VH-VL binders against Probable molybdopterin adenylyltransferase (moaB). Designs and how they scored, part 3

Target 1, 163 residues: Probable molybdopterin adenylyltransferase (moaB), of Methanocaldococcus jannaschii (q57631)
Amino acid sequence: MHKRIKNIKYAVVTVSDSRYNDLIKGKEVDDKSGKLLKKELNAKVYTIIPDNKNMIKGIVEHIVEFFDVDCIVFTGGTGIAERDVTVEALKEIIEKELDGFKIIFQKLSYEEVGFSAMLSRAMAGIYKGKIIYALPGSVNACRTALKIIKEETGHILGHLREG

## First folded at step 12 (VH-VL; from k2 with heavy chain G31Y)

Design m1
Fold by OpenDDE, look of step 12:
Structure m1 (fold): chain C 163 residues (1-163), chain A 122 residues (1-122), chain B 108 residues (1-108)
Amino acid sequence: as target 1 above (163 residues)
Amino acid sequence: QVQLVQSGAEVKKPGASVKVSCKASGYTFTYYYMEWAKQAPGQGLEWIGEINPDSGDTRYNQKFQGRVTMTRDTSISTAYMELSRLRSDDTAVYYCARYLDYGDYEGWFDPWGQGTLVTVSS
Amino acid sequence: QIVLTQSPGTLSLSPGERATLSCRASQSVRSYYLHWYQQKPGQAPRLWIYGASSRATGIPDRFSGSGSGTDFTLTISRLEPEDFATYYCQQYGSSPLTFGQGTKLEIK
């Protein structure tokens, strides 16, 4: 059995044009999902970026290079609209996708909201030894995902580090 | 079933304070933000603010900031909105409402309380 | 803040007619953050449409929502007597949360 890693270090990134615009305009930013994730994961890094593929990929590289984190959790931009590009962006850089995550997450979401669960997406994968999650922007979705993240992330990291 | 039940109508003098309660049932109280809205007689809806029942963190409309205080008692699943330094234009029906979101859809209210009429008159 | 302007202020129609209600935003609002409520006199608002085009649970299919950017519409294909009420649009794409001033749909 692989050793579960404790004391996991997280980064949280909210992907939202609306919240980012509020941020740059100096308005009070209402990022409920990001704040929830930050708090629940005791994130070392927290930031908001717009719905942009290059920005999403760029922030991953930035965090990997300059911050000591084990896991990066994205929230937002997982819908089916044209501006929803979080999943597509991450798929371009992810080395190994953890298919089980989106399957389990979608199942749990379906149990909560029914067929509407198809309106949002989620994914997880490995990049440069780090675990990356992409979650929907809603608080409820993030709460559901946190159940999986808190329980299994340490186990996954154990596998990664033992080869 | 999900339900929000608010306290009864209030009549206040200018300069006084009023505290409206909103008791939630049928769901986990601490899992959802509680929103508050104002509706003056014959007028539309105005957002007052919100509270995170879990943490107690609040966010207010700047228009009401300094006069409004939102609190909660998790032991009885009740949210409170207190408005101080009342004036005539504070006369309105005040509503509590549960904040909802899922997927990437965000920011609607469901359900609403039945409303609390607050009348401010000399 | 984002100002939502609804038009017309009052709409007088008869049962069986088609109703078209407009909600215009002062700046672009993503459909995910635009919602509609129905309110009858003496009652609290009730969620009607969320995400610009999704009917809330129990809402008849004669109601439909559409639009994007700054222009959103609520349409009632064939009015029923119970549809006469005030309708409000609401956005949460930018702080602070704001409502339209409402359109009163009254019986002619």
Scores: ipSAE 0.801, ipTM 0.928, lowest interface PAE 0.6, mean pLDDT 95
Fold by ESMFold2, look of step 13:
Structure m1 (fold): chain C 163 residues (1-163), chain A 122 residues (1-122), chain B 108 residues (1-108)
Amino acid sequence: as target 1 above (163 residues)
Amino acid sequence: QVQLVQSGAEVKKPGASVKVSCKASGYTFTYYYMEWAKQAPGQGLEWIGEINPDSGDTRYNQKFQGRVTMTRDTSISTAYMELSRLRSDDTAVYYCARYLDYGDYEGWFDPWGQGTLVTVSS
Amino acid sequence: QIVLTQSPGTLSLSPGERATLSCRASQSVRSYYLHWYQQKPGQAPRLWIYGASSRATGIPDRFSGSGSGTDFTLTISRLEPEDFATYYCQQYGSSPLTFGQGTKLEIK
């Protein structure tokens, strides 16, 4: 009933005050997680924004309106510190949360580091027929998430478009 | 057992070059950046640069730009750092180290190689 | 670049005493990106504390890290003979990554 979508088009957004500041100063930017995601997902869109709720919500609207992508992947700003606002910002716009993504991500993280996995705050959700993922800023966390994203994103999109 | 084993000590003359190797074992070599640092006798640590073993992409500390080249051979899980036009103040121990991060935490080094002493003398 | 200034340069104390080592950054660094290493003469550095306050595997709980913004501290509540070494802080918050110049903790 629900076909798996192929040839998925991704946008990647890095959320980091320090990386954004380096970028606007014209410095070389060291964005290891963003570069990994861009490469592994063959991203059509790649950008860096500061840890700011309005910019996070604004970049989602901009990408949805002006770019032909199926999925937006955020990296960074998902911790529990005051400046970490990515999850909070996305929850203000997400139509349906994909709780299964968080659960599976936590399970895979637990297998790597045990109880420390409780500190990880990955999420996924649906917005205007597209999938939005929010991932921690580390390369390690992004590799873990890529196992899930590459395996299941096409299936999820199939459900969204055929149902 | 995660391990980084470096090549042995070297003695060089000014103007020469040196190539230090760092063989990794016990983990997926291409998943982690390899970092290089310098420690002159009696001094602190100074970052030289890094290589992404998957892509071969490098970033260098500006102080070493133009004299350092980092490469790798993924078939033998080995990273290399070559420093050219050696000067007496290049006399130091050179370390490789694996870049680590997890969750929200980024950018520490574990483990380190045992170090390679390079002596530059006339 | 972010300069990390450690103080004091040398700290002379006896076993059993409390040690406090300071690392001050020239710009704000998120705690996630501030790390500490221990180094003994003739040995490679070893990861001690990551993310300002998280102990690496096997590090005794007498070691604690704290701080945020520009001011970070490594505290040893009760010095043991094996704790006398040089300690370095390191940041990854902005390129290039940098180390502090070290604090040598030595027996008085």
Scores: ipSAE 0.749, ipTM 0.897, lowest interface PAE 1.2, mean pLDDT 92

## First folded at step 13 (VH-VL; from m1 with heavy chain T28K)

Design n2
Fold by OpenDDE, look of step 14:
Parts: C-alpha cells; structure tokens; sequence
Structure n2 (fold): chain C 163 residues (1-163), chain A 122 residues (1-122), chain B 108 residues (1-108)
C-alpha cells in the first residue's frame, strides 16, 4: 500500500447563487457548509462563487495556478435543478474520476436521509495532480463527506505522487 | 427521539432581562445549529437568530441586535436565549428549533421546542 | 430581506374539500430554501413540507407542495378534520430568514 500523505492542504469553494448574492451585497453570508469545511479541513483558500460552469472551472484553474493546495473541495450546486451545474462543470475538466467516492457517499447519505439521497449528487476526481471533491450544500452532507475525505485523501495523494 | 424542552413561562417588568433555556436530547447537540423564533400573541413567526453549538458563533436578526444574546452549554446540551431591555412588545412565545438540511436543501426547523411564554408588563 | 406573502389570510372550507394555499416571495427563492409549517392553537409549529415539495416524515400524501421562483403553493387534496390549522411558509435563501404571515385554514 502506498504511503499516506499527511499535512494535506485544502481549498474550499462554496457554489451558491444565494450566498454569492448576499456576499456581493455586503451582507453577512450564511455559508454553513463552507464554514464547516473550511474549519474542519483548515483550508488555506476559501471562497464563494455563483452557480456558473465557467466560474467553477475558472476558480479551479485559479487555485491550481496561484495556491499551493493538494485538494479542492466544492460544496453546493449538486442537485437536480437547472442551476445545479457543479458536477457537470467539474466533469468537463476532471482527468480521472474517482467513481468510488460518489458510490460510497451516496450509500452513507442513503443511510441518513433515505431515498432523498437521490436528490443530490457528489463526485471526486483528479485534475493536474490535485484531488477535487464536489459535495452537496448541506452541512449534514458535508459532514458525511468529511469522513471519507479526512480518511482517504492522503492515501489517494500517495498514489498520485508515487505513480 | 429528538426533543427540545424549553424553560417555563416568565413574567418580567419593562427594562428587565429574560433568559430562556432549550434543552436538546436524542441527537448530537453540537452538530446542528439552534434557531430561535418569536411569536407575538395572535401573530406570525419571526426569526430571532441562531447559534452554532459547537463553536458558539451566533447570528442575529438585526431587529434584535444589541438586545439578544445566545449561548449554549454543551455539557448539558442546552441552548440559551437572553433578551434584555424588555419592552411590552417583547411579550410573545419564544421557540427554539433545530436547524436541518439535506443534500442541497437547506434551512428548515425540526423539531421545535414547546415554546416559552414571556410576558412583559408594568 | 425577502418578504413572503401568504394568501388568503383565512381560508374557510369543509372536510373533503380541496385547499390551495399560496406563498409569494418578494424576490426569487430557490425551492431548496422554501419550507412549510403547520401550527395549531397552543402548539409549536411543526415541519410540514421542506424544499417546496418534500413532505416531512409522517405527513399524509394528501398534502403536496409545488412552485418555483416567487410563487409557491401548498395543496391539500381532500381536507381532513385534523388539517385545520395555520400554515406558514419560510425561506432561507437569503439573510435574514423570514416567514410568511400565515394562512389560517378554518372549518366552514
């Protein structure tokens, strides 16, 4: 088994039209999931963007270019509505999808919320040697995902860096 | 079973303070934001604010800013709402409620406490 | 803030009839952030519908929620005696959290 990487550096990106709108209006932003992820992952980068494919892809490039992070975690925009484009956006750039993540996450979500777990999606993949996660917007979903992220991200990075 | 049990009714004079408690059981107290709402007699519901029981961070409705203080004691899974400089229009039933979200769905309350009547009169 | 206006203020109907309750938002609210509660006199509110159209646990299928943008609706296909109460809509799409003023569904 490959060596697990410790001291993982994270970026957190909240994808939400509503929270972004509050942000640009100078209001106190109620980004519960983003704040949770930022705290739990001790993220070096934290930002909020709207539900826009180009913005999502753009922020990935920006973070990859200007910040020294190993993993980017998105939260929000994973539902089935028209504006939910996080997964679709990331799929356009992801080089290798980690199919196992969404399967495991969905299972855990089902155990918590039942069939409603189908109303949101999640994914993980590799881009330019970085691990990218897309999580639902809820605090509960993010908490569930954090169990996987905290446990396996270092292992995945080990594989990426050792070939 | 998830339950929120609030403290009993209060009668206060104008200018006084009242502190309502909300004891949670049946779930991990620190995992869910605690919300507070006001309902004046015969009126609708009004959001007062919320607290993150884990960090203690609070967010208040600007209408109550400067007069409301929300705290929690994690050792007994209890949230507190204190309202100071009471006025007659503060007479209302005050509710605590657990914040919930699923997937990308966010921001509803379940369950609610049974409510605490606070009467402010001279 | 987002103002939620419910209509009608009072709805008088008989058991067996269909009830339609409206909740209009002053600006667009995503369905993910629009919820409904039922409240009976002397009791605390109870979650009824979350995410505009999802019934809470234990809520009968005669209740349904729909809508998007600024217009949301709670429908009771066939009223039962226990359905007569006040219903509130609530949004959390924008700070601060707000409630509608409520619709009182009373027995005719």
Amino acid sequence: as target 1 above (163 residues)
Amino acid sequence: QVQLVQSGAEVKKPGASVKVSCKASGYKFTYYYMEWAKQAPGQGLEWIGEINPDSGDTRYNQKFQGRVTMTRDTSISTAYMELSRLRSDDTAVYYCARYLDYGDYEGWFDPWGQGTLVTVSS
Amino acid sequence: QIVLTQSPGTLSLSPGERATLSCRASQSVRSYYLHWYQQKPGQAPRLWIYGASSRATGIPDRFSGSGSGTDFTLTISRLEPEDFATYYCQQYGSSPLTFGQGTKLEIK
Scores: ipSAE 0.855, ipTM 0.938, lowest interface PAE 0.6, mean pLDDT 96
Fold by ESMFold2, look of step 14:
Structure n2 (fold): chain C 163 residues (1-163), chain A 122 residues (1-122), chain B 108 residues (1-108)
Amino acid sequence: as target 1 above (163 residues)
Amino acid sequence: QVQLVQSGAEVKKPGASVKVSCKASGYKFTYYYMEWAKQAPGQGLEWIGEINPDSGDTRYNQKFQGRVTMTRDTSISTAYMELSRLRSDDTAVYYCARYLDYGDYEGWFDPWGQGTLVTVSS
Amino acid sequence: QIVLTQSPGTLSLSPGERATLSCRASQSVRSYYLHWYQQKPGQAPRLWIYGASSRATGIPDRFSGSGSGTDFTLTISRLEPEDFATYYCQQYGSSPLTFGQGTKLEIK
């Protein structure tokens, strides 16, 4: 009942108005965190969307329906500004929140920057048997989250599927 | 402690090339982009470009494309910037700096190397 | 291609006075991507403020950053002799990364 799933298939979604604008205008796109996640997770799907709730929810539905992935990882839009809607959008669709991910992420961030860790947000949840992570947009935050994601995603999926 | 130590000053003729080194210590070299900037005498700062030390991938300011090449040697935690076809207005201090970000905040430089003066004169 | 215009170019003040340095962007920049550096002659720039308003480690609280959109400000509430330097703003919101031309804060 505690089988650890291996060979996890990931999708990576960068949420950024500026990078999306560069993309649709055919300009060079500087997506350091998205490229890191794509490489480190050997992502099957990689895309960039603007800071928009409907597009965030829509891309989840699209990926779940048309791609064979176990896990979707968002980077960007997790701050506290008005345009930061990733966590809020995902909370509208996730079935169960994985509070442990947020707690561990904050602990690791605290060890690096102390109380300023409150400025970094992360969230994880379950949707239709898949894991969705929402990460801040920095390379630093994504490296911190990758320590957790690489270590525990297969374990979490194992519990979901052994129900 | 985190440090960036650059190679010493260079004097070059117009049309030559120069290669500036930047040795990193006190952190995981491959985890952070290395940035390069130019400061002409009495002038402000101008971004030249960057390298991902893990992959070797680079991005250059268009002003320098075609004349700049950035490389690295991960075995000695050292980044390099080579500027070719030097001309008099390339006389400047050249800095390396570590790209840093945190949370949702991105794209500042800390620390900077001490700078390398490149003088282009006949 | 975001142009950062700093004003004034030179600001002449005495110790104890309040300094206000302006950085105006040619298009909107999220505060997450706007940063400030201090540079003294013969030295490398030093990170001073990141994310428009967050002080780097060891920066005294007489320095504060603020602003959003196209208008950003660095304020020094009570100038000390060590604060006289050139200050640069920098943006990461659009490629290529750019710096302002600098504000030289000099002793009057």
Scores: ipSAE 0.758, ipTM 0.901, lowest interface PAE 1.2, mean pLDDT 93

## First folded at step 14 (VH-VL)

Design p3 (from p1 with light chain S95N)
Fold by OpenDDE, look of step 14:
Structure p3 (fold): chain C 163 residues (1-163), chain A 122 residues (1-122), chain B 108 residues (1-108)
Amino acid sequence: as target 1 above (163 residues)
Amino acid sequence: QVQLVQSGAEVKKPGASVKVSCKASGYKFTYYYMEWAKQAPGQGLEWIGEINPDSGDTRYNQKFQGRVTMTRDTSISTAYMELSRLRSDDTAVYYCARYLDYGDYEGWFDPWGQGTLVTVSS
Amino acid sequence: QIVLTQSPGTLSLSPGERATLSCRASQDVRSYYLHWYQQKPGQAPRLWIYGASNRATGIPDRFSGSGSGTDFTLTISRLEPEDFATYYCQQYGSNPLTFGQGTKLEIK
């Protein structure tokens, strides 16, 4: 088995029109999922952006270029509404998708919330040697995903760096 | 079964303080934000604030800022809301409620406590 | 803050009739953040609809929620005696969290 990388450096990005609007208006921002991820992953980078494909892709490039992180975790914008574009945006840049993540995540989500699990999506992939996750906006979803992320991210990184 | 059980009715004088408790059971207390709402007699619902039972971080409605304090005791899965400098218009039923979200859906309350009547009168 | 205005204030109907309750927001609210509660006298509110159109567990299929933007609706296709109560909409799309003033559905 490949070596598991320790001391993983994370970036967290919340994708939410509502939270972004509060942010730019100087209001208190209620980003429960982003805050949870930031805390649990001890993220070195944390930011909020609106539901926009170009901004999502742009922030990935920005983080990759200017920050020393191994993994970028997105939360929000994974539903089935028109404004939910996180998954679509990331699919445009991801070099290799980790199909297993969304399968496992949806299974776990189904066990928790039943058929409603179909109303949100998740994905994972590789871009420029970095691991990118896209998670739903809910705290519960992020908590579920964290189980996978914390356990396998180091393993995946090990494969990337040795392969 | 998930339940929230609140403390009993209170009668207070203007200027006094009241502390309402909300004991949670049937779920991991620290995994869910606890919300508080006010309902004056014959009126609608008003959001007071919330607490993260894990970190203790709070967020309050500006209307109650400076008079409300939310705390929790994780050892007994109990949340507390204290309202100080009570006025007559603070007379209301106060509810605690568990914050929930699924997927990208966010921000509803389930379940609710049974409510605590607080009466402020001279 | 986002103001939710419910209409009508009171709705008087008979069992078997169709009920339509409106919740209008002062600004756009994504459906993900709009919810409905039922409350009966002397009782705590109960979650009824979450995310504008999702029935909570145990809620009969005669209840349905719809809407987007600023206009949301709760519909009861055929009223049952136990459906007469006050219904509140609630948003969590912007701080602070707010409720509508409620619609009282009473028996005619």
Scores: ipSAE 0.855, ipTM 0.939, lowest interface PAE 0.6, mean pLDDT 96
Fold by ESMFold2, look of step 15:
Structure p3 (fold): chain C 163 residues (1-163), chain A 122 residues (1-122), chain B 108 residues (1-108)
Amino acid sequence: as target 1 above (163 residues)
Amino acid sequence: QVQLVQSGAEVKKPGASVKVSCKASGYKFTYYYMEWAKQAPGQGLEWIGEINPDSGDTRYNQKFQGRVTMTRDTSISTAYMELSRLRSDDTAVYYCARYLDYGDYEGWFDPWGQGTLVTVSS
Amino acid sequence: QIVLTQSPGTLSLSPGERATLSCRASQDVRSYYLHWYQQKPGQAPRLWIYGASNRATGIPDRFSGSGSGTDFTLTISRLEPEDFATYYCQQYGSNPLTFGQGTKLEIK
């Protein structure tokens, strides 16, 4: 029987070479989008990794195996530059893409900035009964995505868990 | 429409403190980090630090660590920067500015406040 | 920390000429995080270009930005009297964020 899941447990992963480098050098890390997501989703897990496909795929497997979360939200590495590999890495592992997320995100972004919304590579997908979102690295983009995530994630999880 | 209006010029003696205000209007104050920068006479710009108006969390340039305190009052959409143990090389114009980003682009400042001249003299 | 070196320090040109302003970073900066400001005497800086190449709202198309890695350029195709000012580049690619020392574009 369908239900909207209400107590959703999130992990947040920031993908950024520069923030990761600051972190390992012991410097204060400036992760505005990651901290926003952590706060707004009451994330159980929060971490920073470099722009590396194997680390992106590896952190997904690690979180799925060792943490009690329903959803993983990535921020960063979603642009069109060669160094942006988050979407490509996640597409190698997701089982079903949620194309509706990208369409709605693009619509909301278009209302804010017009044609520049075409550069967005935000995505969502299903992996081992979990939802994975990939978002651009800006606070602005994460605020836009949060409108969708907060509204629909529980509904999607309810459908995934129906017998 | 979007504006940052700063408090007026101040003259201080070495060893004193100064507190500069920055009142925001025309946008959601808690949605955007507030940045502060220093410009000494005839010189370029130097980042001092920032505050998240929603949480009150701050991050400071190490050069100013221990002497700067940033606060805000969300009820009047106002950010504050206090600089203590003033010395003559703190004489400068101090600016507040709103942090902006979009998509994959991050970390520019728009708009800037009009600036506050702080003069430190014996 | 990333040092941004602008050259030349002062550029003396006449209206109608082409201006080329350089910003060189001491280490790689993604173009996403490289920005330009204009400042006139007695005024606050104004955002001019964000993300290396995107003009801010209302900035004339005679201004263009380019570059990647460590080398970034601001170009003004035909100088107008209002373009004479100091221009700063700024990076957000590594903490702490930093500004270049500025290029003063002055009338010859």
Scores: ipSAE 0.772, ipTM 0.911, lowest interface PAE 0.9, mean pLDDT 93
Fold by ESMFold2, fold request of step 15:
Structure p3 (fold): chain C 163 residues (1-163), chain A 122 residues (1-122), chain B 108 residues (1-108)
Amino acid sequence: as target 1 above (163 residues)
Amino acid sequence: QVQLVQSGAEVKKPGASVKVSCKASGYKFTYYYMEWAKQAPGQGLEWIGEINPDSGDTRYNQKFQGRVTMTRDTSISTAYMELSRLRSDDTAVYYCARYLDYGDYEGWFDPWGQGTLVTVSS
Amino acid sequence: QIVLTQSPGTLSLSPGERATLSCRASQDVRSYYLHWYQQKPGQAPRLWIYGASNRATGIPDRFSGSGSGTDFTLTISRLEPEDFATYYCQQYGSNPLTFGQGTKLEIK
């Protein structure tokens, strides 16, 4: 609690079939939420992947192995539709879920929209000493999550590294 | 109460420029992209482009690239769209609109300004 | 660009009838990114349905939206006089965003 990690290094991953398709076709990509996160977190890594479980798990393994980051932030693919697989994919690999993040995110969302906040499936967890956040794809959701991420990520990392 | 109020109708000659203003009230101007759309007489809607009022960054429909410039003045919560080298098929109503998203839903417009008629004639 | 084709172009019906308005996309669009607007002559468009099926605030429950993939529908179960207007669909699934050409719903 007396230790708080400073100078946190982030990776940002946008999960979207549509933005990925624009990207590989060489089109201008409209990734408002990913761009917001990249800028606000000064991300060292930024990439766009499709809505695919193996790609999501694979990009986590790749980033953890080859990049010096403390935290990975996903945006997109968190809804309840069958094509929304980000939360499901990450739950297959995370070691500990940070339920507090989901609760606080839902509380802030409830204050804004009432019961519609129930459709949110934001989550956070621990994997190989890193924090992984999964957020909905909207700018609105990412602004809400940034309040939490900026305030608490260093504190969480401090506790994680004490053992 | 969220409101977008646009500048009044304009009559221009071919080759001139027009600058339409859109004043926002009732919300945090810098939190939401401002969108612009064109509706020619008797026709549907066509997206022109957008501006992020916080950064000033713009993105334009390729069809208008090179003739459109979007700016804003955050001190008066006002966005601007300037269209240059006007021609007769630029005669249209021009709308500003606030970009909205929520949760996993993205990319609708609410509210719209009342529209600005631009007439291009000799 | 994704082309949204609305049908019919004009729909002539009487109050009390059921209206079905179609919006077909030239490629897959997630329902999250498909929206509907109502526009009356001399007025700005108004948000009607967002995310294919969610009514905007104040929109009567006789309006419903449905569909996925390339086929989307706006249904009015029982037409009221105030419902006669032009309706546009719009997509945000691929850059650039686009609108359909509209369906004009008019009194027979």
Scores: ipSAE 0.764, ipTM 0.910, lowest interface PAE 1.0, mean pLDDT 93
Fold by OpenDDE, fold request of step 15:
Formats: structure tokens, sequence, C-alpha cells
Structure p3 (fold): chain C 163 residues (1-163), chain A 122 residues (1-122), chain B 108 residues (1-108)
């Protein structure tokens, strides 16, 4: 068995046009899911960006280049609307997808709300030795995902570094 | 099974303070933001603010900033809203409500408390 | 802030008729952040539609929500006596959270 990595360093990125608009207008920003993730993961990096594919990919590159993090967690922009591009953006750069994450997450969502779970997406993958998660924008979804992230991220990192 | 039960009606004089309680049951109190709304007689709904029951962090409507204080007691799953320097136009029914979201859908209230009538008169 | 304007202010109809309630936002609101409530006299508001088009638990299928951008609609296909109430729309797209002024659906 691979050794589980402890003391994981996280970055959190909220993807939301509405919250980003408030941010650049200098308004108070209500980012419940981002704040939850930041707190629960003790994230050293936190920011908000709009629903833009280039900015999503760009922030990944920036974080990878300038920050010493093991994992980047995105929240928001995972629906089926035109502006929901988080998953699509990340799929363009991810080197290896962790299919099991979205399957497990979707199942848990289905158990809560039934078929409506299809309207919300999640994913995980590897990019340049980092683990990237994409979560829905809700606090509820992030709370569910946190159970998996906290439990398995260290294990995955162990595989990446020793495998 | 999820319920919010608010404290009883209050009658106050101008300049006084009122503190309304909202007891939650049927769910994990600290997992959901608690929202507060105002409804003047015959009028619509107005958002007052919210509290994160876990951290105690609050966010208020600027209209009420400086006069409203939201707190919570996690040991009894109860949220509180205190409004100070009361005036006649503070006469209204005040509601607590649980914040909900799912997937990428965010920011609706369910359920609501039964409301607390606060009457401000000299 | 985002202003939600509901129309009409009062809607007088009879049981069996179709009701159409409008909610217009002063700026674009994503459907994810637009919700509807029903309120009867002497009672607290009750969630009716969330995310513009999703019926809350227990809400009859004669109710439907639709819309995007700045224009949202709540429709009742065939009014029942218990449907007469005031309906409010609410947005969570921008601070501060705001409600429409409400549409009172009354019996003709």
Amino acid sequence: as target 1 above (163 residues)
Amino acid sequence: QVQLVQSGAEVKKPGASVKVSCKASGYKFTYYYMEWAKQAPGQGLEWIGEINPDSGDTRYNQKFQGRVTMTRDTSISTAYMELSRLRSDDTAVYYCARYLDYGDYEGWFDPWGQGTLVTVSS
Amino acid sequence: QIVLTQSPGTLSLSPGERATLSCRASQDVRSYYLHWYQQKPGQAPRLWIYGASNRATGIPDRFSGSGSGTDFTLTISRLEPEDFATYYCQQYGSNPLTFGQGTKLEIK
C-alpha cells in the first residue's frame, strides 16, 4: 500500500459570474461554498473568478507556477447552463481523470434529490502532479465532497509520488 | 420534521430594543445559515441579514447595519435577532428561515418560522 | 441592488382559470438564483419554486416556473381554491438579497 500524504496544501477557487461581478464592483461578496472549503481545507490560496474557460485554465497554471499546493478545489459552474464551463475547462488540461470521484459524488447526490442530480456535475483529475477537484456551487454539495476529499486526497497523492 | 419556532409577539416603545428567538429542530443547526426577513403590515418581504450558526459570522443588509445583531446558541439550536433603537416603522412581522442550496442552485429559504410580530408604539 | 418587479400587483381570477405571474429583474439573474414563495394571510411564506423552474416538495404539478435573464414567470395551469394567495419572487444573484413586491392572486 502507498503511504498517505499528510499536511496537504490546498487552493480553493470559486467560479461564479455573480460573485465575481460583486467582487470587481467592490461590493461585499457572499461566497458561502468558497468560504466553507477554504476553512475546512485550511487553504493557503483562495480566489474568485468568473465563468470563463480561459480564466479557469489560467488560474490553474498560475497556482501551479507560483504556489506550493498539492490540490486545487474548484466550486461553481458545474451545471448544464451555457455559462457552466468549469468541467469543460478543466477537461481540456487534466492529464488523467479520476472517474471514481464523479461517480461516487453523483450517486450521493442522487440519493438526496433523485434524478435532479443529473443537473449538477463534479469531477476530479490530475494535472502536473496536482489533484484538481471541480464541485458544484452549493454548500451542501461541497460538504458532501469534503468527506471524500479529506479521506482520499492523501492516499491519491501517495500514489502520485511513490507510484 | 424540520421546524423553526420563533418567540412570541413583542410590544416596545420607541428607542427600546427587541430580541427575537428562533429555535430550530429536525436538522443539524450548524450546517445551515439562518436568514432573517422583515414584513411590515400589508407590505412585502425585506431581507435583514444572516448568520452562520457554526462560526457565528454575520452579514447584514446595510439598511439595518448598526441596529441589528444576530447571534446563536448552538447548544439549544437557537438563533437570535436583536434590533435596537426601535422606531415606528420597525413595526412588522419578523421571520427566521433556513438557507438552502443544491448543486449549482443557491439561496432559497425553507422552512420559515411562524413569524414574530413586533409592535413599536409610544 | 437588484430590483424585482412583479406584475400584476393584483390578479383576480376564478377557480379553473389559468394564472400567469411575472417577475422582472432590473438586471440579469441566473435561473439558479431566482425563487418563488407563496404566502397566505396570517401565515409565513412557503417555498414554492426554486431555481426558476423547480417545484418544491409537495407542490402540485399545476404550478410551473420558467424564465431567464430578466424575465421570470410563475404559471398555474388550472387554479384551485387553495391557490389564492400572494406570491413573491426572490433573487440571490447579487447582494443584497431582494424580494419582489408580490402579486396577490385573489378570487374573482
Scores: ipSAE 0.902, ipTM 0.951, lowest interface PAE 0.5, mean pLDDT 96

